# VHH binders against q9y6x5: the designs that were tried, part 274

Target 1, 379 residues: q9y6x5
Amino acid sequence: LPPKLLLVSFDGFRADYLKNYEFPHLQNFIKEGVLVEHVKNVFITKTFPNHYSIVTGLYEESHGIVANSMYDAVTKKHFSDSNDKDPFWWNEAVPIWVTNQLQENRSSAAAMWPGTDVPIHDTISSYFMNYNSSVSFEERLNNITMWLNNSNPPVTFATLYWEEPDASGHKYGPEDKENMSRVLKKIDDLIGDLVQRLKMLGLWENLNVIITSDHGMTQCSQDRLINLDSCIDHSYYTLIDLSPVAAILPKINRTEVYNKLKNCSPHMNVYLKEDIPNRFYYQHNDRIQPIILVADEGWTIVLNESSQKLGDHGYDNSLPSMHPFLAAHGPAFHKGYKHSTINIVDIYPMMCHILGLKPHPNNGTFGHTKCLLVDQWCI
Below, E stands for the ipSAE of ESMFold2; O stands for the ipSAE of OpenDDE; V2 stands for 0.75 times the mean of E and O plus 0.25 times the DockQ between their complexes.

## First folded at step 13 (VHH)

Design yf11 (framework vhh_8dlx_2; at its last look DockQ between E and O 0.73; V2 from the best seeds 0.00; counts 0 for: pae E 9.6 > 2)
Fold by ESMFold2, look of step 13:
Structure yf11 (fold): chain B 379 residues (1-379), chain A 119 residues (1-119)
Amino acid sequence: as target 1 above (379 residues)
Amino acid sequence: EVQLVESGGGVVQPGRSLRLSCAASGFTVSSNWMGWVRQAPGKGLEWIGDIYSGGSTFYNPSLKSLVTISRDDSTNTLYLQMNSLRAEDTAIYYCATGKDYYSRYFDSWGKGTLVTVSS
């Protein structure tokens, strides 16, 4: 009886790619479901924080995954993309797959969504794949659909993660029309295969599917570098994260480090932790360092080295280039409805509603998404 | 007119490999759901595997380690690579395409190519 939900993320899928490139399969998915044209994500607009915000409904300061690279001064622990399995980092929140599988007669499954191979509060997804970027989309899809179709207790919540177009966006830049067209066509082909597989297995009519992303991508250039070594000696601080939001742990007086950095570049804002703009919701966690440096869109902070990236993300979450989209299809959703914008934290209470789960305290607003849902009054 | 022509069959010894080809005309192989099916003498049809328009492949679990389906858009050809052939793999092998995703059956078939595995 409980509805089933598959949550899919294509990493780094900028919202305006839908306008600027052809997506016949995704457009068919949207025609029979709903589209949210822009999702305002959380600052920092990076992979780990935003994927955890989707599944917890919390801002980064509340869920504790505050960046892709973190340092905890009390425990002396480090977090990175190669050191992300310590439950310590994830335990400041309860993601939806944990809440789901703790319900009677329910399981959760995961194909590489960030955090799903970690035992959060001593609870790991009932079925999961250990993260391995070399595993094909088709193998991830095969495992997810097998678990959705063959598990007891039944899998009612499943996640599927894919690394593109983020990887190619970094490599080529989002403005490389030729290469990005090829990359995005392949992603649309995978969406077509996803829908076809669900139809072939008899899942399509009764499974709710959300296709979304964590952030967008902006164009970078070797002409837009901020050389941090030109402004401050490396001996005065420890660098926790570099670009486009640098996280600075002073080794000397914090005010002295701030003063050395304040006028380093007109294309970089320097914030003491207490001065970080309130609209970022990025202040009240010990993992947020005493000083952060926020580069302007398309600018790269470097340590006297060239950058190999032609595209990047992590910038101010008010920038349209940082915003993903959300599309959804299934019995819970209207058909052929388009919605302008939601906040990424709003996805969590909507998913809880679809699954009949009581949401944990969160920053989302259910009212922002109710017009997407057939069982809710829309104005 | 949709046409599918299989080739590459013949007599092979057990343990050998064989690649079958399916030349398509009247449509493009990368725009369609396609697959391979076989029929052993006196037996019913056995699904081998298929390839979706986006390139994802799915196989009969009993054959998964022994077969690979691929395609080449430049020659408009579907392939079936078969490894470690056994006498029980003796069959007529058909290439097929279909539009009916819900029924999971192909609606256009080739004439087939015979593969005989004989020691």
Scores: ipSAE 0.006, ipTM 0.525, lowest interface PAE 9.6, mean pLDDT 91
Fold by OpenDDE, look of step 13:
Structure yf11 (fold): chain B 379 residues (1-379), chain A 119 residues (1-119)
Amino acid sequence: as target 1 above (379 residues)
Amino acid sequence: EVQLVESGGGVVQPGRSLRLSCAASGFTVSSNWMGWVRQAPGKGLEWIGDIYSGGSTFYNPSLKSLVTISRDDSTNTLYLQMNSLRAEDTAIYYCATGKDYYSRYFDSWGKGTLVTVSS
């Protein structure tokens, strides 16, 4: 039988939650599989970019989803969470579900994963759900497991997305132990539901399952605000994206805008596009604006608007608070093995290997995940 | 000791609704796989639906539009809401759980409650 893989994302699941809270179901999952304790995600550490990096193995500058909000100056198009269905934004890369479907006698399925409800390179997932945040985990799980079990051609790759604990992290802040404990317990229960469902259907022993996330969460405060209006008149620029990485499109001379912003706050770095640090791999794309502002961890960039978020993400991808985890179980994976760290782009070549797919050119390193796999040497 | 006690059964007219209850003791309903099964006279067991610890519910496709499973964690009680009852819904209804959360089969059952749908 062809190998099968289910990729699950719980949005905003910070890696150290595993150390600070109890997850009996997830721990059982890990005990019988593998754990990567920290996954270094891509900059910006936002939802759309990182989910696309997982399934393409590319940095944001390469796959073209460079933020949750984007603007293309040539076409005058906008991208946002409410306007993400134009293939124009996604076609700079080939996600794994498309690659999978181009193989003989294979299908892909998706429940709410970013980009899966859009035809990319004129290909859409054989089975998918239109994104709707109101759809329950139950319904998503039901559809995914049905497709995995009963489809012809068989579904060999599936993805499942859930919005928690990200939404709650934003609302309560990651340091709210009482509320986050409740939220994370629910997540663990959902993992239990997933595992039980797979066992009930007889899929558990033969299905490879990856549970991961796109980013973590850092604590924010009303005492840590950077007000741009104090530094520059709003008429001098267009704001494409705001916090914690602001994308600035100048309406006047770029240098003048830069000079007004460069000393705006000691807790914010201001970069001309050409001066963005190389380690971010966030430069070589026309969708990156001429100036970006990067707030320090826990600081929020605001206009004359009050932010009510007590947690946020999108910061420097080297920060531990931004890092998710990866757990996996199935025939392809060892049992009871823990690994320290990988890059998020490393997941793609690993998944391709598991599925027997030829990967597109990518930024991942297969060698980083070899120790997770039973058919590879761990040096 | 695991105990399940069904209640709420009786005689009901066609088209009516009925809610069955299952009081659980010896374990926590919210931490276990729970379900409902029925047996009509002269027929085999029929799975109605189940609820997982996370709250996810699954139903028999033939009954999905007519039944809802829920639970009250504070009272450790499982419920089966049935709507638009028909004569063919006459059966003994059983509450069940798996001793092992990850088991594929129910292994603990209540004594059942009889539901008779008759005009």
Scores: ipSAE 0.033, ipTM 0.446, lowest interface PAE 3.7, mean pLDDT 93
ESMFold2 (binder alone), look of step 13: mean pLDDT 83; pTM 0.835

Design yf12 (framework vhh_8dlx_2; at its last look DockQ between E and O 0.81; V2 from the best seeds 0.00; counts 0 for: pae E 8.9 > 2, grease 25.3 > 24.2)
Fold by ESMFold2, look of step 13:
Structure yf12 (fold): chain B 379 residues (1-379), chain A 119 residues (1-119)
Amino acid sequence: as target 1 above (379 residues)
Amino acid sequence: EVQLVESGGGVVQPGRSLRLSCAASGFTVSSNWMGWVRQAPGKGLEWIGDIYSGGSTFYNPSLKSLVTISRDDSTNTLYLQMNSLRAEDTAIYYCATGKDYYSKYFDYWGKGTLVTVSS
């Protein structure tokens, strides 16, 4: 009879989309559960790092997934969207599905959450789908609900990942109301189908469901480009990641590279690693490069080419445009409760509490989420 | 009044494809969940699959490689595409809907359309 939890991410779902667009199904979900209006995510505000922060409760410097593109100077290894399955990258933390399925009479299931198709600490999710963006939401949901309903030992923790509205946010930009209204309506329809499927399978009343996201999206423009080639020759550095947080590995004297970049644009902050603001918690990992460039909101760093994106994310995590939301429903959660904000790292200890798991050391604070939970004193 | 009218049945050779239609009236096909069920001669009802209000589809695992459910909101019509038909697919095919978004049962049924697979 252990408690069960389904963690769902809709990638790139900016918190204020809830206020600026109509979501009848998501609003019904919220009305019967809880809402956190803004989740302050981790820097950099990119997909792989923030999804791993949700399931580990750790800042990026601590879990080691510090960007979507990484280089490790000691091992000479590269990480990217197409080269993400080496456990080396993931093994600096223990994600919740590993801890969960090591408990007696428990399994974990995954439909494409980042890292769930990797054997982390020699342990892969008990049931999983290899990542494939062509697999429909309904197939992902069908597999998850089949595993939740029919597995032995029972699946007690499950994840489900969907690429929208992130993909469309990049393509159109968040300010394109016509296209984003269409995209967000489709996402609300999928949330409605999720709830309907859970009800029809008899899972709805006893399954805890979290619907959240990793980051938001800000509007970009071809009028807001920062051209690195105007400031520095390509031969002086290796580019590990480009925009909006560029990761620069100097090929020549680091101070000379820094000096060529520091006045490149008033719309970009240039940091030596030791000078990265402490509030980012983004210094103490070898995968963080010696120089980073942080573009202002809505600015794009380029190498002498135009940008094809109209929306982007990865910026300073203090920006409201980078913040997702969190909604939850189930026996662990209050009904009709709204909370203003939590940190994204707080989600992990809350999930461990719901599942009766002992959390690994982490950066989250359970007290920040107590008011969401029916079993906690909150006055 | 809710009405469901199936069409497109008939005699078809093994290995061929067939598309069945279900014309709906009295409600919008996208506002409700709908499904297809069949009954072979001398057998019980067999669930084929559903389409939910948001467009998500779910299939009987034994049939999922052979069938596709779709709908057209402009014509208020539900479809069942069947491929690689076999003699065992001979049945009366029914479309059905729940009475509302959260119904756990098919409350309204069509009269069915006969599909005979014979060579």
Scores: ipSAE 0.012, ipTM 0.518, lowest interface PAE 8.9, mean pLDDT 91
Fold by OpenDDE, look of step 13:
Structure yf12 (fold): chain B 379 residues (1-379), chain A 119 residues (1-119)
Amino acid sequence: as target 1 above (379 residues)
Amino acid sequence: EVQLVESGGGVVQPGRSLRLSCAASGFTVSSNWMGWVRQAPGKGLEWIGDIYSGGSTFYNPSLKSLVTISRDDSTNTLYLQMNSLRAEDTAIYYCATGKDYYSKYFDYWGKGTLVTVSS
């Protein structure tokens, strides 16, 4: 039988939650599998970009999903969470579920993973759910497990996405121990349900399961605000994305806009596109705007009418607060092995290996995950 | 000792609703896999549905529209709500649980409660 892989994402699950809270089900999962304690995600550390990096192995500048909100100056198209269905935005890369179907004539399944309800390169997942945040985890789990168990051709790759603990992190802030404890307990319970369901269906022993996340969460405060209106008039620019990385489209001379913003706050770095630090791998794409503003950890860029969150993400991808974790279980993985760090783009070549797929050119390093795999030499 | 006691059964007219209860002792309902099974006269056991420790519920597709499983953590009780009952729903209804976490089989059963649907 061909190898099978289920990729699960709990949005906004900060890596250090594992150290600060109890996860009986997840710990059991890890005990029988592997753990990567910290996953360095891609810049910017937002949902759409990082989820697409996981399944493409590419930096944001390469796969073209460079933010949750984007603007293309040539076509004048906009991208947002409410407007993400145009293949135009996704076609700069080939996600693994497309590769899975095209290379091996296999089926893929998806429960609300970003991009899975869009035909990419004229290919859509064999089975998928349209994104709807109101759909329960239970229903998503039910569909995914049914497809894994009863599909023909068999589903060999599946994705499952859940919005927590990200939504709650935004609402309560990651430092709210009382509320976050409750939220994270629910997440662990859902992991328990996932494992139980897989066992009930006889999938557990033969299915490779990866549980990961796209980013962490940092504490924000009303005392740490950067008001752009104090530095520049709205008539001088168009805001494409706001916080913590603002994308600025100047309406006047770019240099003038830059000069008005460069000293706006000591807690914000202002970059011309060509001056964006190389370590971000966030330069070589037309969808990146001429000027970007990067707030320091825990600082929020606001306009006068902007809403305030108690937690946020999107900051420098070197910050530990932005890092998720990765846990895995299945025939492909060792048992009881822990690894310190990998890059989020490293997940793609690993998944391709597990599935027997030839990976597209990517930025991942297969060598970084070898120690997780039973069929590979570790060092 | 693990104990399960079903109640709420009886004679009911077609089209009516009925809620069955399962009082559990010796373990915590909210921490375990629980399920409902029925046996009609002269027929084998039929799985109705179950509820996982995390709260996820799954149902027999043939019965999904007619049944709801829930639990009350404060009373350590499992429930089966049945709507639009039919004559073919006449059966002994059992609540059950697995012995261990992630059990694949029901190891503990109640004595069952009889539901008779008749005009």
Scores: ipSAE 0.843, ipTM 0.936, lowest interface PAE 0.5, mean pLDDT 96
ESMFold2 (binder alone), look of step 13: mean pLDDT 83; pTM 0.838

Design yf13 (framework vhh_8dlx_2; at its last look DockQ between E and O 0.87; V2 from the best seeds 0.00; counts 0 for: pae E 2.7 > 2)
Fold by OpenDDE, look of step 13:
Structure yf13 (fold): chain B 379 residues (1-379), chain A 119 residues (1-119)
Amino acid sequence: as target 1 above (379 residues)
Amino acid sequence: EVQLVESGGGVVQPGRSLRLSCAASGFTVSSNWMGWVRQAPGKGLEWIGDIYSGGSTFYNPSLKSLVTISRDDSTNTLYLQMNSLRAEDTAIYYCATGKDYYSLAFDIWGKGTLVTVSS
């Protein structure tokens, strides 16, 4: 039988939640599998970019999804969570579900993973759900497991996406122990349901399952605001993305805009596109705007009309608060093994290996995940 | 001791609704996989649906539109709501649970409650 892999994402699951809260089901999952305690995600640490990095193995500058909100100056197109269906935005890379279908006589399935309801390189997932946040986890789980169990050609790669604990993290802030405890318990319960369902269907023993996330969450406050209106008139620029990484499109001379912003706050770094730090791998794409503003951890960039969240993400990808975890179980993985850290782009070559796929050029390092796999040497 | 006790059965007219209850003792309903099964006269057991510990519900496709499974954690009770009952829904209805976490089969059963749909 061909190897099968289910990739599950719980949006905004900060890595240290595992240390600060109880997860009976997830811990059982980990006990019988592997854990990577911290996954260094890509900059910016947002949902669309990082989910696409997981399935492409590419930095954001390379796969072209550089934010949740984007603007292309040539075509004058906009990208947002409500406007993400144009293949134009996705076609700069080839995600693994496309590779899976094109390289082998196999099918892919997807339950609301970003980009899966869009034809990319004229290929769409054999089975997928259109994104709808109102659809329950149960329904998503039911569909994905049905496809894994009954499809022909067989589904060998599947994705499952869930919006929590990100939404709650934004609402309550990650430091709200009472509310987040409730939310995270629910997540663990859903993991229990997932495992139970897989066992009931006879999939558990032969299915490789990865549970991960795209980013963490940091605490925000009304006391940590950066108001751009205090530094520059809104008529001098167009805002493409706001916080915590603002994308600025000048309407006047770029240098003038830069000079007005560079000293706006001691808690915000202002970069011309060419001066963006190399470690971010966030420069070589036309969709990155001429000026970006990067707020310090826990600071929020606002306009006068902006709403305030108690938690946010998108900050420097070196911050532990931005890091998710990775857990995995299945025939391809060891049992009871823990690893300290990998890069999020390392997941792609690992998944390709598990599925027997030839990976497209990517930024991941297969060597970083070898110790997780039973068929590899771990030095 | 683990025990399941079904109630709410009886004689009902076609087209009516009925809610069955399953009172559990000796374990927590919300922490276990639970389900409903029925047996019509002269027929085998038929799975109706189940509810997982996390709250996810799954149903027999042939019955999905007519049944809803729920639970009350405060009373440690499982429910089966049935709507638009038909004569063919006449059966003994059982609630059941797995003995262990992640059980693959129902191995603990109630005594059942009889539902008769008749004009």
Scores: ipSAE 0.837, ipTM 0.931, lowest interface PAE 0.5, mean pLDDT 96
Fold by ESMFold2, look of step 13:
Structure yf13 (fold): chain B 379 residues (1-379), chain A 119 residues (1-119)
Amino acid sequence: as target 1 above (379 residues)
Amino acid sequence: EVQLVESGGGVVQPGRSLRLSCAASGFTVSSNWMGWVRQAPGKGLEWIGDIYSGGSTFYNPSLKSLVTISRDDSTNTLYLQMNSLRAEDTAIYYCATGKDYYSLAFDIWGKGTLVTVSS
């Protein structure tokens, strides 16, 4: 009997929300399962890169989704939130749902996880929803549970993605206790709905469920703006991505562009590609532009205008504010176990182990997650 | 204690619509899952659908095209909208909830409201 796994992401769920807000349903989920209090994600700490890192176990430079906005100079292709369906961008790695459904008597299902509506290596999830942010959590959950319960060959790997608390974190900022309490209560209620539906369908006892996120959120302010137009004329570069990590393609001599930018703000680090810190693992892909600008936490890079964001993410992945959590429940997991930290790339080899899949070469370390699993020696 | 009181039943013509209400006391309607069940004369109980604390709704597949469950937190009231009523929809309609959120059964029931579909 093949084991089954449901992977759930609530976008932008900062790890310390768990200690600063009340989550009756999520706390009950954790009590009967496992918690990893902090997951160290990949730089850049953005949605597309980190969701793809979870399902490939690879750093961004290796899987090719290096930011939410990208440009390829050879093909002249652009990638963005609204232009993300070209398999060209995704084909530098093999995500877990592709490997899973190529096994005999297995299929995969997806409710809007980034990349699951794209034919990656000519293979799209066996069951999927085209991305549409207007589709309710209820409808996503209905489809996922229908597919888990009523598919031939059986769905053994499924994903579910939800846009909150990321959208509200941008709107209000993580320090707005009143609004974020309301938002996070709604998220906890949705987790309750998820668990109750799985119980009602008889899936709860024998389905492995991971609830995690891609990144956190930090507070922004109108007092913390870096005005790029004050330092350099638009005519000297092409802007590929803006904030908090700007991707700069020089139109003139690269050294001249660098020199105009290097003293622009004490709250921004300016890197030539070859000088990007090794700890970022963010250098060896042609999609990484020749110059990047990395704002300090809570600072926003702008083009001669005010920012409307009160919260943002994408900063240095060493920052605790950028880290999500991971919780899991099911027959593969211990009950009542808490673990301090793992790397986000460690999730992939753990999932492959649970599903009995041979992992592709990746950056994860299976040993980092052994203590979460009942079938592994932790002593 | 939790109490549930249904209302809005009565005699309706075939093909018409009807909205039933369930007034709750002793809890907020969004704090537990709730559902609707009906019983036709001489028949067993038939599950209609559930609504969960997060607002997710799930229906008996045979009734899904005919019914909608909703709630109004400001009036602490659960609703059942029924459309295109037929003679076979004649039944006592109950709202119900579990003892707590993760109960798998309806433990607390209203008294029911009779709906009669006749010419």
Scores: ipSAE 0.460, ipTM 0.810, lowest interface PAE 2.7, mean pLDDT 93
ESMFold2 (binder alone), look of step 13: mean pLDDT 82; pTM 0.823

